# Ledger of designs, part 17: VH-VL binders against f1miw6

Target 1, 251 residues: f1miw6
Amino acid sequence: MPHFAKPLLRNIITRNLFNSIKKKQCLQYLQTLRTLQYDGFTTVYFGETDIPESLVTGEDFSDGYYMPTPTWCVVHAGGSQGWVPWKYRMFLRDELCIKQEDNLFFEFCDVVKKAYGKCAIVVKERRRQDATRPKEGKETEAQAHVPSVVNLTSVTCCPEVAKSYGHKLLTLPSPYNYLNPLDSAWSSLKWFIINNRKEFCLQSVDGVYSYQYILFSDLISKGIERINLSKWRTITTKVRRWENYYLGKLS

## First folded at step 4 (VH-VL; framework fv_izeltabart)

Design h20
Fold by ESMFold2-Fast, scan of step 4:
Structure h20 (fold): chain C 251 residues (1-251), chain A 124 residues (1-124), chain B 111 residues (1-111)
Amino acid sequence: as target 1 above (251 residues)
Amino acid sequence: EVQLVESGGGLVKPGGSLRLSCAASGYTFTEYYMHWVRQAPGKGLEWVGEIDPSGGSTNYNEKFKSRFTISLDNSKNTLYLQMGSLRAEDTAVYYCARDTYEYDSGQYYGMDVWGQGTTVTVSS
Amino acid sequence: DIVMTQSPDSLAVSLGERATISCKASQSVLYSNKNYMNWYQQKPGQPPKLLIYAASTRESGIPARFSGSGSGTDFTLTISSLEPEDFATYYCQQYYSYPLTFGQGTKLEIK
């Protein structure tokens, strides 16, 4: 139940161990990535973002009841070369259990190999297990590091599949979010949606607003297109500045 | 034509707070990262942080991250610096500045347009 | 943090003469054949003005008498023939690593 599950001293020890592990993982990630870049690998960041329908409709539930709204998962990849020339995917969260995940990553690896040659494919560390785990006695100091997986919710990113196309799959450890340019790209997409959503909603007859979005996929496509090559180069330059900071600080 | 105009500076007591504003005009606000840079009297330049107006992503100098927040209002083409827990050493002229853009490479370099600055004085 | 150290702190030069200002980074700011450092000019009561970016590229509108050189850790700003408007404080700045850092400044004074 507890908000802070462990005694103060145990929490300090666990935190220090976890931080040390994450610092080592980050340094290893950065050193591996730089080595691959020197070996001619093109870096592509592969990831996803959630777009709730309420973000598009602009509904304010503060005056009413909070009800679950459908959430869309957008999957894409990009880097200093811009968005990869791969058709981005969009899935309804409720339907992810019937996803075509195994075929999608094979297709992705083939497309980027044809476009760029060998790639260093970077995915964000994600958890399969519920992060809300307040029950004491389930963790030891050796288990202080929370288990993570490299899989996106909709797509399974298999290292063996990547290797079969000549790629390397890398996992960016949490909490180093500044090292993922996709987070900035996704923020820009969501800003575009917020500022352009009204242009894609229909107004109901009888003077009542009915936010039915017919061109949801068109809105998403236009938002993605807004993040052009120049913007991607800017975003990746900022990421490179953070990489240089962490390489100096963690080594 | 391109202009940045700061405002909101003044005299404040230690422990107080201030919000600085920077109004941008003459260009597409969302296409350029924006910076806050300060300069203490008779001293050099010190970078505070930056923000992407097209998405709200921020990067801070760690020494300011806990006390200062950069935000924006795209409808007004305006950048803000919210300063809390102010100390005597925060006394400075605060500048807003726009990231340089190099069109052929698509990369941003440094700061090509600066405002005139707004003075913050922290004294008891 | 990358520390940028300028020398000298002040320099007195006559009109028409050459001035050279040095900047040293505490670690290399070179990545993929590009040096991530800039030069700015600041006059009293005015904001800084970008002169040179990427160590050696003049910003649009900057007179040809200004040039930047160097690589890695050691950089130089050169003014080939000083004009009256060139007497100002000059700052180097790195953008290789966060946080962005500036040198302490070099004040160029009329001799």
Scores: ipSAE 0.543, ipTM 0.817, lowest interface PAE 2.6, mean pLDDT 81

Design h21
Fold by ESMFold2-Fast, scan of step 4:
Formats: sequence, C-alpha cells, structure tokens
Structure h21 (fold): chain C 251 residues (1-251), chain A 124 residues (1-124), chain B 111 residues (1-111)
Amino acid sequence: as target 1 above (251 residues)
Amino acid sequence: EVQLVESGGGLVKPGGSLRLSCAASGYTFTEYYMHWVRQAPGKGLEWVGEIDPSGGSTNYNEKFKSRFTISLDNSKNTLYLQMGSLRAEDTAVYYCARDTYEYDEGTYYGMDVWGQGTTVTVSS
Amino acid sequence: DIVMTQSPDSLAVSLGERATISCKASQSVLYSNKNYMNWYQQKPGQPPKLLIYAASTRESGIPARFSGSGSGTDFTLTISSLEPEDFATYYCQQYYSYPLTFGQGTKLEIK
C-alpha cells in the first residue's frame, strides 16, 4: 500500500460521521438563533484574538527567534449595532493561566443587558481536545457537577450566568467560522495594524523601528475604532447571506 | 473619477493557469468589497466571488472555490483572480465590480461600478 | 442556490411603448422589510450597469422611466416609454443568499 494511497476506509467513515454531526449542529444553531431574534433577542458575538508584538514591529528579518515575542489576547464583542459599549480587554497570553479574581463575564452580561436588553451571546466552539468538561464516550477525566463553561481562554463564559441576566449563550459550531462576523472584524484589525505600524514607529539609524510616541495599546485601540458601525453592518450582512444559504442547504 | 480596469486575459490551454488583475482608482480601495463576475459568450452573468480589501476575507461561489483564488495588493489598489486547472467552460469575459456599503435606510446596495472586462479563452 | 428566472427571454417593443420584464426567485429574497434584489442593464460590448437596487429604488442618474416593483419571489422591471438607448439585455440579481445569482437575461429588441 503506498504512502500516497487514499485514507483508510475507517478514517473516511469517521470523517463522514463528524461532518454529519456538525451539519446538524449548525442547523440547530441557526434555527435557535433565528427563533431568539424573532423573540426580540439582540445578537452579540463575543470572542478573542491574539496579537503578537512582532505583528506591530515587523521584526521577521532578525537572526532567528531564540525567544517567542509577547502575544496579547484581545477580547471584545460586537454585532449589527457595532462594538458593544463594554471596555475591551487585553491580556498577556503567558499570564492567562494565572488566577484572576475578575468577574468579567458578569460585568459583560450586565453591560449588554443595560444597552440592548436580552441578548443571544454567540461564542465559538472549542476544539474537541480543548473541551473543559468531558463528554460520555470521549471522557478524559470525571468532573463533579459544575456550571458549564465555554470556549474563550481569556474569559470564562458560563451559560448559567448569562441566563441569570436574561441572556442565552449559544455556541457556534466548528468549522462554520464564516458565520462569526467577529473573525472579519479581527482580520480588519490585524490588517490595520500591518498597514499603519510604520506611522507609529520611529526608524533608528540602525534601521530598527521603535515606539517613540505611542503605546502598543493605543495602536490596537485605534484599529478597533476604525471598525465602525458601517463596517459592522457590512460584515453582519455578509454573515446573514451565509446563514440564509445554510438554512436552505441544511434544512 | 472612479474606475476599475481589468487585465491579464488571453488564450490558455486546458489545464493551464492564468492570473487576472483589476486596478482601482478614484476612491478609497479598502472601504468597498470587490467582486469577480464572469460572462460566457452569449450567456448570462455568473458570480465568482468577493473579497474585503480591508481584511482579506473572501466569499466564493463553491463551484470555483477549489480552482480559483481571490487576493489583493493594497499598496497597488489592485485585486487579483488566480485561476487554475482551466477548462473550456471557463471561457468568458471576467469583470471586476465594486460592492457598496450596507448602511441605514436610504443607502444603495449592489455592484455600482464595473470594469470593462478582460477576455479569457480556454482552447487547444 | 437561489435560481432567478426571467420572462420573457426576448421582447420586441416599439419606441415610446411600455416594456415590462418579470423575474422570479426560487425562494423569497425578503428580509426585515427589504427585498435583496437588483436590476442591471447591459449593452453589447459593455459591462452591466446598475439600474435598480432593493427591488424598487432607482440608482443615482437612472431616468425616471425605469421602475422596479414586487416583493418576496415575484419582481417586475418597467420602462414606461422606451427610448432608443434602452435596447439592451436586462438582468435581475439576488443578494439575499450566497452564492449571488443572476437571471438568464431578457433582451429588449426593436420591433
């Protein structure tokens, strides 16, 4: 049997089962979301993205990287109404594993309730291997009864907390990331950074850029601000066209 | 004046590849989604795909997704369509078109500016 | 995919007469009180030109003799008094769902 032979039949069957399950999950997600929207829930997409400092400095021509560059995790939420009126957060990726005594998700739920009323809060599905709670048949270790948690590494999103504020927490199944407008917003942020980093850096005599008058956080903040209400409406309209496609195709 | 100019079309053999270009001028390139639309001789219009110049996110007609790639070079205000594994059925005039923003009530939606088109002929 | 079907395939009309072109979508293109449907005009050797968006709104610079109507699945483009420059092929297009799809076209010919 050559190395270039097609996948083993067992692998094909497993892939087909996975795909079938994900299609059903996507249809259920879309039907639930549309029902909530009909019932007056405002849709907000809550998520995070990683911004390595090297994206700002452009230091890809140095003699190899002996140490990884610091990476910042940016967490925010938005929808057809624009960015939510909640102060976005930034965390050093290496520090996210240490204990933090913040009630950020409680604060988030309270803020969006005051701004929009009841919300359908959409978060990305974690990879199966990254699940925080084991499933029967895929169990790695047993856990006591605890509130279920999902999917952001920066903020613990608890469905019971969302429910206490009148919200619904929905999980967008993988691989349907194009149903998440936040991914397009993050791409626009990173594109802004790449195309505007030279404006915020001073070139030294040695040809090395440095941040002489503006902080890294100010560049990120300016990039977020450029993703205005008009841009969000365009992004969510494109997502809506995909939703319409999948509702028709998967029904 | 807002203008879109396509180039890169020509005669290519089946199985070959070709890259089309669309140069934009007269507006802020990153503010509008861009489309590729094709038209076979004597036939109607067929949507190929779109791209966001401000982030590079793409949406394709699934018919073309495996063979065609849309990309951009913002430093040149230029949109590209990379076409691979070309077939006789790909013979067409290829247009680039600008998509307008979807704003509040009273704002226009659709492909408001089109290029002149560039002809691709796939034959032996 | 949403299939857009136009009728007739061709129409012969005299100058000054009314022309009516129909477009039918295989499923509704109505969302939140707006129809995601456009009309384009194409002359031989030229790119398409947007005439009407959101089923009934005229694009800037388009003469008042062009009007669009309809909702959901059934749409009409009307030219109230045909002028020489109006002999062209007309296409409807939906932008409700991916992929974006066009009708097969209606050719207006001089009688």
Scores: ipSAE 0.512, ipTM 0.803, lowest interface PAE 2.8, mean pLDDT 82

Design h22
Fold by ESMFold2-Fast, scan of step 4:
Structure h22 (fold): chain C 251 residues (1-251), chain A 124 residues (1-124), chain B 111 residues (1-111)
Amino acid sequence: as target 1 above (251 residues)
Amino acid sequence: EVQLVESGGGLVKPGGSLRLSCAASGYTFTEYYMHWVRQAPGKGLEWVGEIDPSGGSTNYNEKFKSRFTISLDNSKNTLYLQMGSLRAEDTAVYYCARDTYEYEPGTYYGMDVWGQGTTVTVSS
Amino acid sequence: DIVMTQSPDSLAVSLGERATISCKASQSVLYSNKNYMNWYQQKPGQPPKLLIYAASTRESGIPARFSGSGSGTDFTLTISSLEPEDFATYYCQQYYSYPLTFGQGTKLEIK
């Protein structure tokens, strides 16, 4: 993976990972996951990432606009077996509140059932959304003690749907991102985009100062393909190290 | 039980060479960084270097980099320190130690398990 | 290299008394709200034992009488009520940058 850093400092851990309630949730998650793996369940991590157009275009294109850059949401799943053989989804964020696909998770469960049999489907916990957005000041600490039950914004992941296909749906506690291999996969995708975006720009054939447009779908597809089975095994091996660490530390 | 056992120490003449071994047991060897740390008689601790057994990458204290090499044999769960051009000042107890493992973007380094040490004496 | 300087070099204390050991780094070991600094205990004839990592987090199994504090360049290890097994040499260590470096050690002796 093409991450570059000065050799002065390795990686970083934040203190927010170690509050007492989240420790108990993490231990419960890990024990449940290991039990399912022992029982023959294939682990698949299901999630999403946001790709701003500015990442693809190389930032500021017009000083006349103060509007936020349009953002694409990519939804996919993978594990030690590689990316799942499921058609990943890509949505404009502006469309997500309007065009939710109620049957998308049904399709996903059917595909992974046919590919792998029974699966432990891991989704990242999202903080519960209140009616009011954060306005001036810090979020209430009382809300930190109530676990979020919301899964992905673009896809409703129903435990009963998963169960009907023989799967188990697990929610990975939010502060333990190191236990989610998708975060590494998404980082690799974004680095691929940065390093290859020029190759996917098309100029207008007007023959003058042509405007360029970028084939977002093609660039993203090639980035996903670059994260092959070997890379997924490396990523999931690192996740296994963090799982063993937390199991030893939290038990 | 997690254990690290050093061996290979002894008396060696100045200019000589010696290879120390550290046998690990009770855990998955490839999941933890490994360190060599030395301590001269009556003195404090001095870091020699480290190795990542999953990838083989090494980092050294520059004081030792030209004379010492850290290596491993994953099939034997064993860490090595090859020491060359030994001097009287290299006389010390040499410890191997296990580190907390890393994961990008997060990590911490703390040597949570240590061997008993093996003594190297460099004298004529 | 980051130089770690401990004070005092030795400290004579009685059982049940408080002991305080200081450690100063020659440059900040703070990054993104984390201090890359550890404390170890070493008894004669034994290897070091990790007591505290990230300046203030006790390693599993370490008694509550041990606590670490400080940030950036100035750090303190406190033993609130000394037990017989606490008479040892204590080392601070930074893991912010290579090479990893230890303080010179502080020896706790019976008064």
Scores: ipSAE 0.006, ipTM 0.407, lowest interface PAE 12.0, mean pLDDT 77

Design h23
Fold by ESMFold2-Fast, scan of step 4:
Structure h23 (fold): chain C 251 residues (1-251), chain A 124 residues (1-124), chain B 111 residues (1-111)
Amino acid sequence: as target 1 above (251 residues)
Amino acid sequence: EVQLVESGGGLVKPGGSLRLSCAASGYTFTEYYMHWVRQAPGKGLEWVGEIDPSGGSTNYNEKFKSRFTISLDNSKNTLYLQMGSLRAEDTAVYYCARDTYEYDYGTYYGMDVWGQGTTVTVSS
Amino acid sequence: DIVMTQSPDSLAVSLGERATISCKASQSVLYSNKNYMNWYQQKPGQPPKLLIYAASTRESGIPARFSGSGSGTDFTLTISSLEPEDFATYYCQQYYSYPLTFGQGTKLEIK
């Protein structure tokens, strides 16, 4: 090994500790997941992906005078049984307003309970980007300023809510995103968009933006539908091969 | 007829780079995962990695992950293997192969169609 | 990595006789009542050819004289009555875990 100064040595020690912790978390995640599967839990991967409008239109006007391209957040879940029978959601990121959707995860838990029974719901470990929000009061106030916030960028998944439906919520540790089949499904969705977007774009005309949105949502829906049960089984099987690798390597 | 045709092999010096190509025909390219498998002279088969042509998702043998990159061009139905920092032990015949769909489980299980192979020799 | 070990390294058999090739996995490749292992045939100067998948299912177009058996860690490829075109090198391969791995090969030679 090479000899290092104290700051470099500290950085190396920090990286090694981080890696050791993440490997232990990965092994614990895999062992817990397999135990739940043996106990009859259906594995469901819940997550999101960002679809910039520039990906849909195929246009990228990189000019200092243009506004940033709006980005849509698509939320869905799936597993070896295909996409869950739950309507995927789309949220416009960076829209400053208060959203009314309070019970999205409650609805999700109810739907998968009815479809599959008890589920092991897997979500990826979220990096805290745009996670800090203005604090809101608990009291009834006569004069209150409610700060504008960026609309929903991620659905909050509560372990207690999952438990109330008989589910278990598991967090897939970062950086092991390749153990999440949703990442492959999202790649296939984006590939579908790139290859089919020109069939869903209207020639721009003032006052017809509602139809532009309808075509955009239809493109997303068709892309999601193309990721059929057979594709999901293939993706899930490849994830299982990685799980088997890490269970063998880390045990 | 389903066919895979490889090209790009040759003699290269240690530390060099080389790009292999695999042109597919006779089937819908985006429906099947594609593999790269190599075979050193007088030795057995060694899996390099795979790619999903419908999304670009890749899986590599960790041994090659930092030096080799699998990519594709769907408009040409072509698979690529970009090899960097080549060593003498990378000398081998490189095959591209198509993953076979398994009826019972709806998953891919093996490699039913192979190219003829392209030879890479790394020597000084 | 799962190590696939074949035996013997080479085998000499006469035409019309039975040949048996063994393959052992360092870990079980059994999941949900299915064995994730394949057999391939390779002739000199040619790419490998898939013979058998899921340990015992014959690939389309493969003659009935080829059969696979075994479960978990121990597998066998049997050729019931050797024909001239069967003299080749045979490889087992697992697809249970990444990386995909092959056995070292068994060369079948005419006696």
Scores: ipSAE 0.600, ipTM 0.840, lowest interface PAE 2.2, mean pLDDT 81

Design h25
Fold by ESMFold2-Fast, scan of step 4:
Order: sequence, then structure tokens, then C-alpha cells
Structure h25 (fold): chain C 251 residues (1-251), chain A 124 residues (1-124), chain B 111 residues (1-111)
Amino acid sequence: as target 1 above (251 residues)
Amino acid sequence: EVQLVESGGGLVKPGGSLRLSCAASGYTFTEYYMHWVRQAPGKGLEWVGEIDPSGGSTNYNEKFKSRFTISLDNSKNTLYLQMGSLRAEDTAVYYCARDTYEWDSGTYYGMDVWGQGTTVTVSS
Amino acid sequence: DIVMTQSPDSLAVSLGERATISCKASQSVLYSNKNYMNWYQQKPGQPPKLLIYAASTRESGIPARFSGSGSGTDFTLTISSLEPEDFATYYCQQYYSYPLTFGQGTKLEIK
């Protein structure tokens, strides 16, 4: 049928155009990254992951009950040199719109400059915003006057700030997650949590959240520490194999 | 003694599914990436994919990505290959193999330990 | 995909003689002064066995008569003095780029 054929064809054309644009963006990203690496820039991947409290407690809601669990956003960076010598941050997602650490990205840029010199800082492109409901439109209007680019939900990454420290800020296109070693590091962190959470499990009691947070923070810290230099070298090697594939495929 | 033992092969009809297992022993399972490699009768070796036992991260040969899934059960030190929509050309011996690591270069360089293989035959 | 092409498909050699097997990659597998290329030996009814990695480094326990050479796209496996246990099929493999790919194999036979 023509009526059904026209919307489907338009959708196919839109998808093909989108895929073509993303392939071009990926090639440009890889070529820029390799040029920076050749010019002596150290590559660091800066990102975040969400850890719901249910992952720590082990609660299973498959019985048909839906209970929203608090979710923690963990922010860190790493590369072939291991985790950057910067204290990772952890934020409660419900508080991200209220409580932000000012100048966090400035501190990060300063730390990696002192540790590695000039860096190519890679952040993942965010296509989707966490706001499922447009409840605070006035807030986004205020944010529209900020000249910096928001590359992470928890931290504003500004290209001008990076440049002032001698860095380059690169955005990795979101469909190409194989090109981000942080995704593998985050998977290893979550695996560690699942396998070690019972040592940190506490019974729920009114007002115990601060104590649970302390033990939870210890669990996260130990998980991050276990992702050592050897593990980082392994995961960055796998990323390089994907980079070589895409450079050959897309060139 | 480091060993890998495959199982789960057999005769399946076209369009069917099959799950292969690879049981590892004699080393710390989570410290090494694991591969699936297949070999059709009288033919060469073909890489299917790999998995990180310490995180579940996978890398596939795009040829198999839509039909095959690699997974783990770390409590059993066991690697799985779930195969769906099987075709006659999937007939092969399926090997699991352990990735080894070169510390000086910081890279995985080869598959140093292999299982004996398990045979999958896709026929009417 | 990087295509690995071996030559010859089969080779007949007498005991004590030198055997030379070639492997060509469709693209360079050289990066930062290292060749991402391996050699494996497979005997009938057995799994493959890693012989050489990084084009020229012998795996632990592999006899000195086995050597690898070459760079970029052209690689050679040499067995300096063939022994009875060396009659097998040999495969080259690249790990420079995904997907990992193997050559079609070279079968070494008694002449």
C-alpha cells in the first residue's frame, strides 16, 4: 500500500542519512584522535556510570513490584596509563539538578595537565537527556546562556576550559561504544560490586543511609582499584583493534 | 594443569538453536579473555568472538553478531556460545581458547590454551 | 576485514630439510614497531597450538628450529630441519584489527 509505503520510506531515508552522518563523524573523530596522539597528546577517557542501590543490595523486583531505587552517578577517567590520578566523584542522581560541584572540570584539567601534559580528553556524546518529563523549562533557559558544552549529566565539560590547559576535548559519537574503554571499565566495576556486595550488605534501618553510604563508597573504591594498569592496557588494546577496523572500513 | 573442555555440540536442523559450553580449570578464570573459534570440515579457522570474564564485555565478528551470543557463568568457570537461526554453513568444530598477555607490550598476543572442540552439525 | 593469504596450500618436504611457509596480509599489521601476527600448528584431530607471536617471538616450549620473520604485510614461518612431529597444517593469524582473521592454512606433508 502507498499510504504505508511513504511513511516507511521516509523513515528508511532518515535512518540511512543519520547512519551516514554518524559514520562520517566517527571517521573524523578517529582521524583527529590519531593526529593528536601523533603530536604527543595523552588520551584520557572521561565519563560516568549509573549504579543503582539495588545492584549493591541485590534486591530483585521481578515479582511485578516496581520500587524506584536511588541511583548513584560515578565519575572518573582513565586510559592506557590507568586511572587518572584524580579522586573519582559520586553523586546521588536525584540531587544532580540541585547539588553540583562548581569548577570540577577545571580541577580535572589541571590534574591531568600536571600528570600527563597536554591531553586529548574524550567524552561520550549524549543524545538523550535524562529528563523524561519537561518539568523545569525555566532551568534549561538559564543554562542556555552558559557558553560551555554539557558532555556529561553530572559534569559540564567546556572546550574553552580544556584549551586553556593545553588540552583538546573530543566527543565520541554515541553509537560507537566499542571505541570507549570506560564502558569496559564500568562493566568490570559493576561485576566487582555484584560479586563482593554481600561483604558490605547492611540491614535497612531508619537513618542508616550515611553509614550505608560509607560502606558503599568503600565497595566502589575497591572495585575501581581492582581495575589496575594491566586491565586498562588490555581494554585500551581492544579499543585500538576496533579503531583500526573502523579506520579501514570507513576510509 | 590448565584445561578447557567444550560440550553441547550435536545434530540440529536448519533454523534451530544450540548452546555450547566451555568449562575452564587450572587457572584464575577471570584474568583471561576467552574466545570462540570455529572450523568447518576440511577448512580453516574462523574467529567468532571473545568475552571478558571479569566484566562480560564482548567483541564479535560482525558476521555472527545477530545470531550468536557469548556469555559466562563465573560461579562454574564456564563460557557459553548461544547459537540461533542455524544454517548448514554453521556446521563446524567449535573451539574455546584462552587469550594470553604480553606484559612488556601491554597487549594480548595469542591463544595459548585451546579445548579439544565440540562438533555442531546442521542438517535436515 | 584483513585477509590473510598463505602460500603454498600444501608443501611436501623430506625429513631434515628446510620448510618455508609464507603469509601475506591484505593490509599492514605493523603498528609502533610491532607486527600483530601469530603462527599456529594444528595436527589432525587436535586443537591448534600457538607457535610464534608478534611475528618472530617463539612461544614457551617451542623448539628452536621454528622461526618467524617478516614485517608489515609479508611474513614467513621457517622450520630449519624438519622432524616427524612437524607434519601438520600451519595457520597465520592477525590481531591488528577486528575481526581476528586466519590464513587458509598450509599443509606440510612428507615427500
Scores: ipSAE 0.646, ipTM 0.861, lowest interface PAE 2.0, mean pLDDT 83

Design h26
Fold by ESMFold2-Fast, scan of step 4:
Structure h26 (fold): chain C 251 residues (1-251), chain A 124 residues (1-124), chain B 111 residues (1-111)
Amino acid sequence: as target 1 above (251 residues)
Amino acid sequence: EVQLVESGGGLVKPGGSLRLSCAASGYTFTEYYMHWVRQAPGKGLEWVGEIDPSGGSTNYNEKFKSRFTISLDNSKNTLYLQMGSLRAEDTAVYYCARDVYEYDSGTYYGMDVWGQGTTVTVSS
Amino acid sequence: DIVMTQSPDSLAVSLGERATISCKASQSVLYSNKNYMNWYQQKPGQPPKLLIYAASTRESGIPARFSGSGSGTDFTLTISSLEPEDFATYYCQQYYSYPLTFGQGTKLEIK
């Protein structure tokens, strides 16, 4: 402790307060989720993951600090019942699809209501920097004149929309990402891509963008299908073991 | 024949590092979660952590999380435990084990197949 | 952490006799009508062997003389008629909550 400067100590105190607040939010989240589950709500985890094209081509070591290749955003949902019977979405990150994203959550809520009845829909808490990352740098004036495309990386989930279908929308506080089984599902998807990408690379056709998209979409679909009901039950059971730990520790 | 074979144990000085290996055979490696469990001389069993070979997702006993890392090499059907900042208290037989599958629930629970164990001794 | 406490620490029994080993969890391991606990057998120099999972389901290949019972916090492993190969150390384990935890073990010895 004698090596701590005043600025470092202030940052530690602020971080500890933030962590204390997040622990209380996590406890509230878990208590609310368990109450909804006991009331017959089906838990579904709704989220997204980014898949850079370099993950498919195998050029990860050539990327350096940044990802120069296009990135695809995959949106899906699942739980102990498996993947929801809703067509997953895939968006090119540098393409702005605001109109479709505004309508997707309405469709999602309708589909899961028809499939499961009332649902507790869990989404990750988006930090301010994650949702609307401000541009940091010494030259804000220089950046202000350069057009910047802010790609949508998540679907806007509205609590009022969820409620209109009889659902409850819950936000999982960061840093408790391991309480989200979707993260394990996304890891399995990316693992499938890494281990099967050579097959799809051999089938690629230069200059035919639609064919490349079909091959990439097929790879994603096969990876999603590999995460079957048994796999989802295992993933959600492991999440429940962490929930039980935190309910005991934080109560 | 389902088999787990461990290796990499030995004598290490306090503060040192060691990597244990567990080679799996006789089943589809990516279909089962894998565990590391240790047992100190004359003591009971202690869970270290687990990994999903189909996705790389890990869960650790918080006691070990900062010093130990579980990883895998699917091309070799091999599980690893990388141990750092070793202490005398880490002296134990280290077992790798496969998750048990409960057909009624369709879920994996516990450990149905174990390796023979590999001994780690931390002394100066 | 869920603490699993076994009793007795050691038990001396005769061949053909019934043996009962108890395991108590510090909190309930019951969820959705299932008990998340297992029983293992370990002989000196060997790894543990799964005997019973979900408190009462016998693992494939395990002799019928082994049975598990109990619910919530109190569990029992019963060996109806001891055979020579049954003298070993027995461990209970919970998988209800992380971290996974084991009991301290019960050693079965020849009387």
Scores: ipSAE 0.478, ipTM 0.781, lowest interface PAE 3.0, mean pLDDT 81

Design h28
Fold by ESMFold2-Fast, scan of step 4:
Structure h28 (fold): chain C 251 residues (1-251), chain A 124 residues (1-124), chain B 111 residues (1-111)
Amino acid sequence: as target 1 above (251 residues)
Amino acid sequence: EVQLVESGGGLVKPGGSLRLSCAASGYTFTEYYMHWVRQAPGKGLEWVGEIDPSGGSTNYNEKFKSRFTISLDNSKNTLYLQMGSLRAEDTAVYYCARETYEYDSGTYYGMDVWGQGTTVTVSS
Amino acid sequence: DIVMTQSPDSLAVSLGERATISCKASQSVLYSNKNYMNWYQQKPGQPPKLLIYAASTRESGIPARFSGSGSGTDFTLTISSLEPEDFATYYCQQYYSYPLTFGQGTKLEIK
C-alpha cells in the first residue's frame, strides 16, 4: 500500500468512527431529554454567542488571520417559556476589559429553580480540549471521542452545581446544532443588529475611530427583547421537528 | 389583502441557474416562516425549504440543500430561491407559502397563504 | 423521511354523495395529544388551499361538509355531500418531522 493511501484511509476511518459515536450520543441525549421532560423537568438552553464590533460596521470576514476586537460575548438562556428571568450577561473578550465571573452559574441555577422548579439545562459541546494546548503524546481514538463535560468559554457550568439545585445538566453533541433553539435566537439577534446598526454612533478620537459602548449594549438589549415568547414558541416548534427527525433516523 | 406573488420562472438549459422571487404584502412579513414548495407537471407537492424572515435561519429538504439557497430582502418584503445546477427533474411550478402560527394556543400548523406559482422548465 | 400514502389515487363520486379519502403515515405523527397533519385542496391551475389542520380542525372559512378524523398513522378526510366546487385533488401533509412531506394526492372526479 503506498504511503499516500495511508493518510486518506486513516482520515476516512477516523471520521466514520467519530460520526458513529456522535450519532449514539445524540440518540442518548434525545432519549434522556424526553424522559426528563416526561418527569416534569423544564428544559432551558444555556449558551453564548459572539457579537464582533465588525458586525455593526459591516466589515468583510471572508478571510481573517486575526479576530477583530472588541468582541462581545453574550450569555443567556431560554426555551418554550421564553427567555429565562435571569439578567443576561455581556463580556468583552479583550483581556483589558472584563473576565469570567465565578458565581454566574450558581446564580443561574438558583434563578431558574425559583422560576421553573427542576430544569434540564442544555449546553453545547465544546470542540476538542486539545485545540489550544500542547499534545500529551499518542492519542487513542477512544480518548479522542470521550464525551466532554463542557463549559461555555465565558461561564463554567458544573454538573454538580446544577444537581445541588435539583437540575440535570445535559450536553448537546456538536454536529447537531439544529437541536439547539438558542442558535436560532442568536441568529435573530444578529439579524436585528445588522438591520438596526445605522443607529450605532461612531466617533473619531485622535484620528482613531471609537464606538459608544452604551449604544452597542442598548442595541443588543433591544435585539434580545424582540425575541419574545411568541418567537421562542416558534423556534421551539422547529427544534421539535428536528428532534422527531433524529429520533426516527437514529433509533 | 394578504398576497404572495412569485416571479422569475422561465426556460433554462440543464446545468443552468435561476433566481425566483416572492413578494409579500398585506401582513407583517417578519412574523411568519416562509416556504418554497414545488409541483412537477401532473405530480404532487414537494417541500423545498423554509426561512425565518426575522432571523434568516433556514431549514431545507436535504434533497435540495446543496443546489438551492433561500434568502430574503426584508426592506422589500421579498423571499428568494436561488437554484443552481438545474436538472430536467427540477421542472415544476414553484410556490411560495406562508406558515401560520396561533400565538394564544402556541400551535404552529399549516400553510394558509400561497402564491399563484411560477413555472420553471429545464429542457435540453 | 415520513412517507404519506393516500388511497385511492382517484375517486369518482356523484353530486350530493359522500366522499372519503384516506391517508397513512409511515410513522406516528402524534405528539402530546395532537396529530401533526394537514389536508389541502388543489384545483387545476390554482395553488393548494388549507382545509384542515391538526387532523380534525377546520381552517377558518372552510364549509362544514369537510371533516377530518383519525390519529397516529391513519387519517380520513370526509366530504359529507359533494358540491360542484369540491372536484379537485386533495393532499395530506405531515408537519411532525423534517422534511415536511405530502401524500401523492387523491383526485376527486365526477361520476
Scores: ipSAE 0.634, ipTM 0.854, lowest interface PAE 2.1, mean pLDDT 82

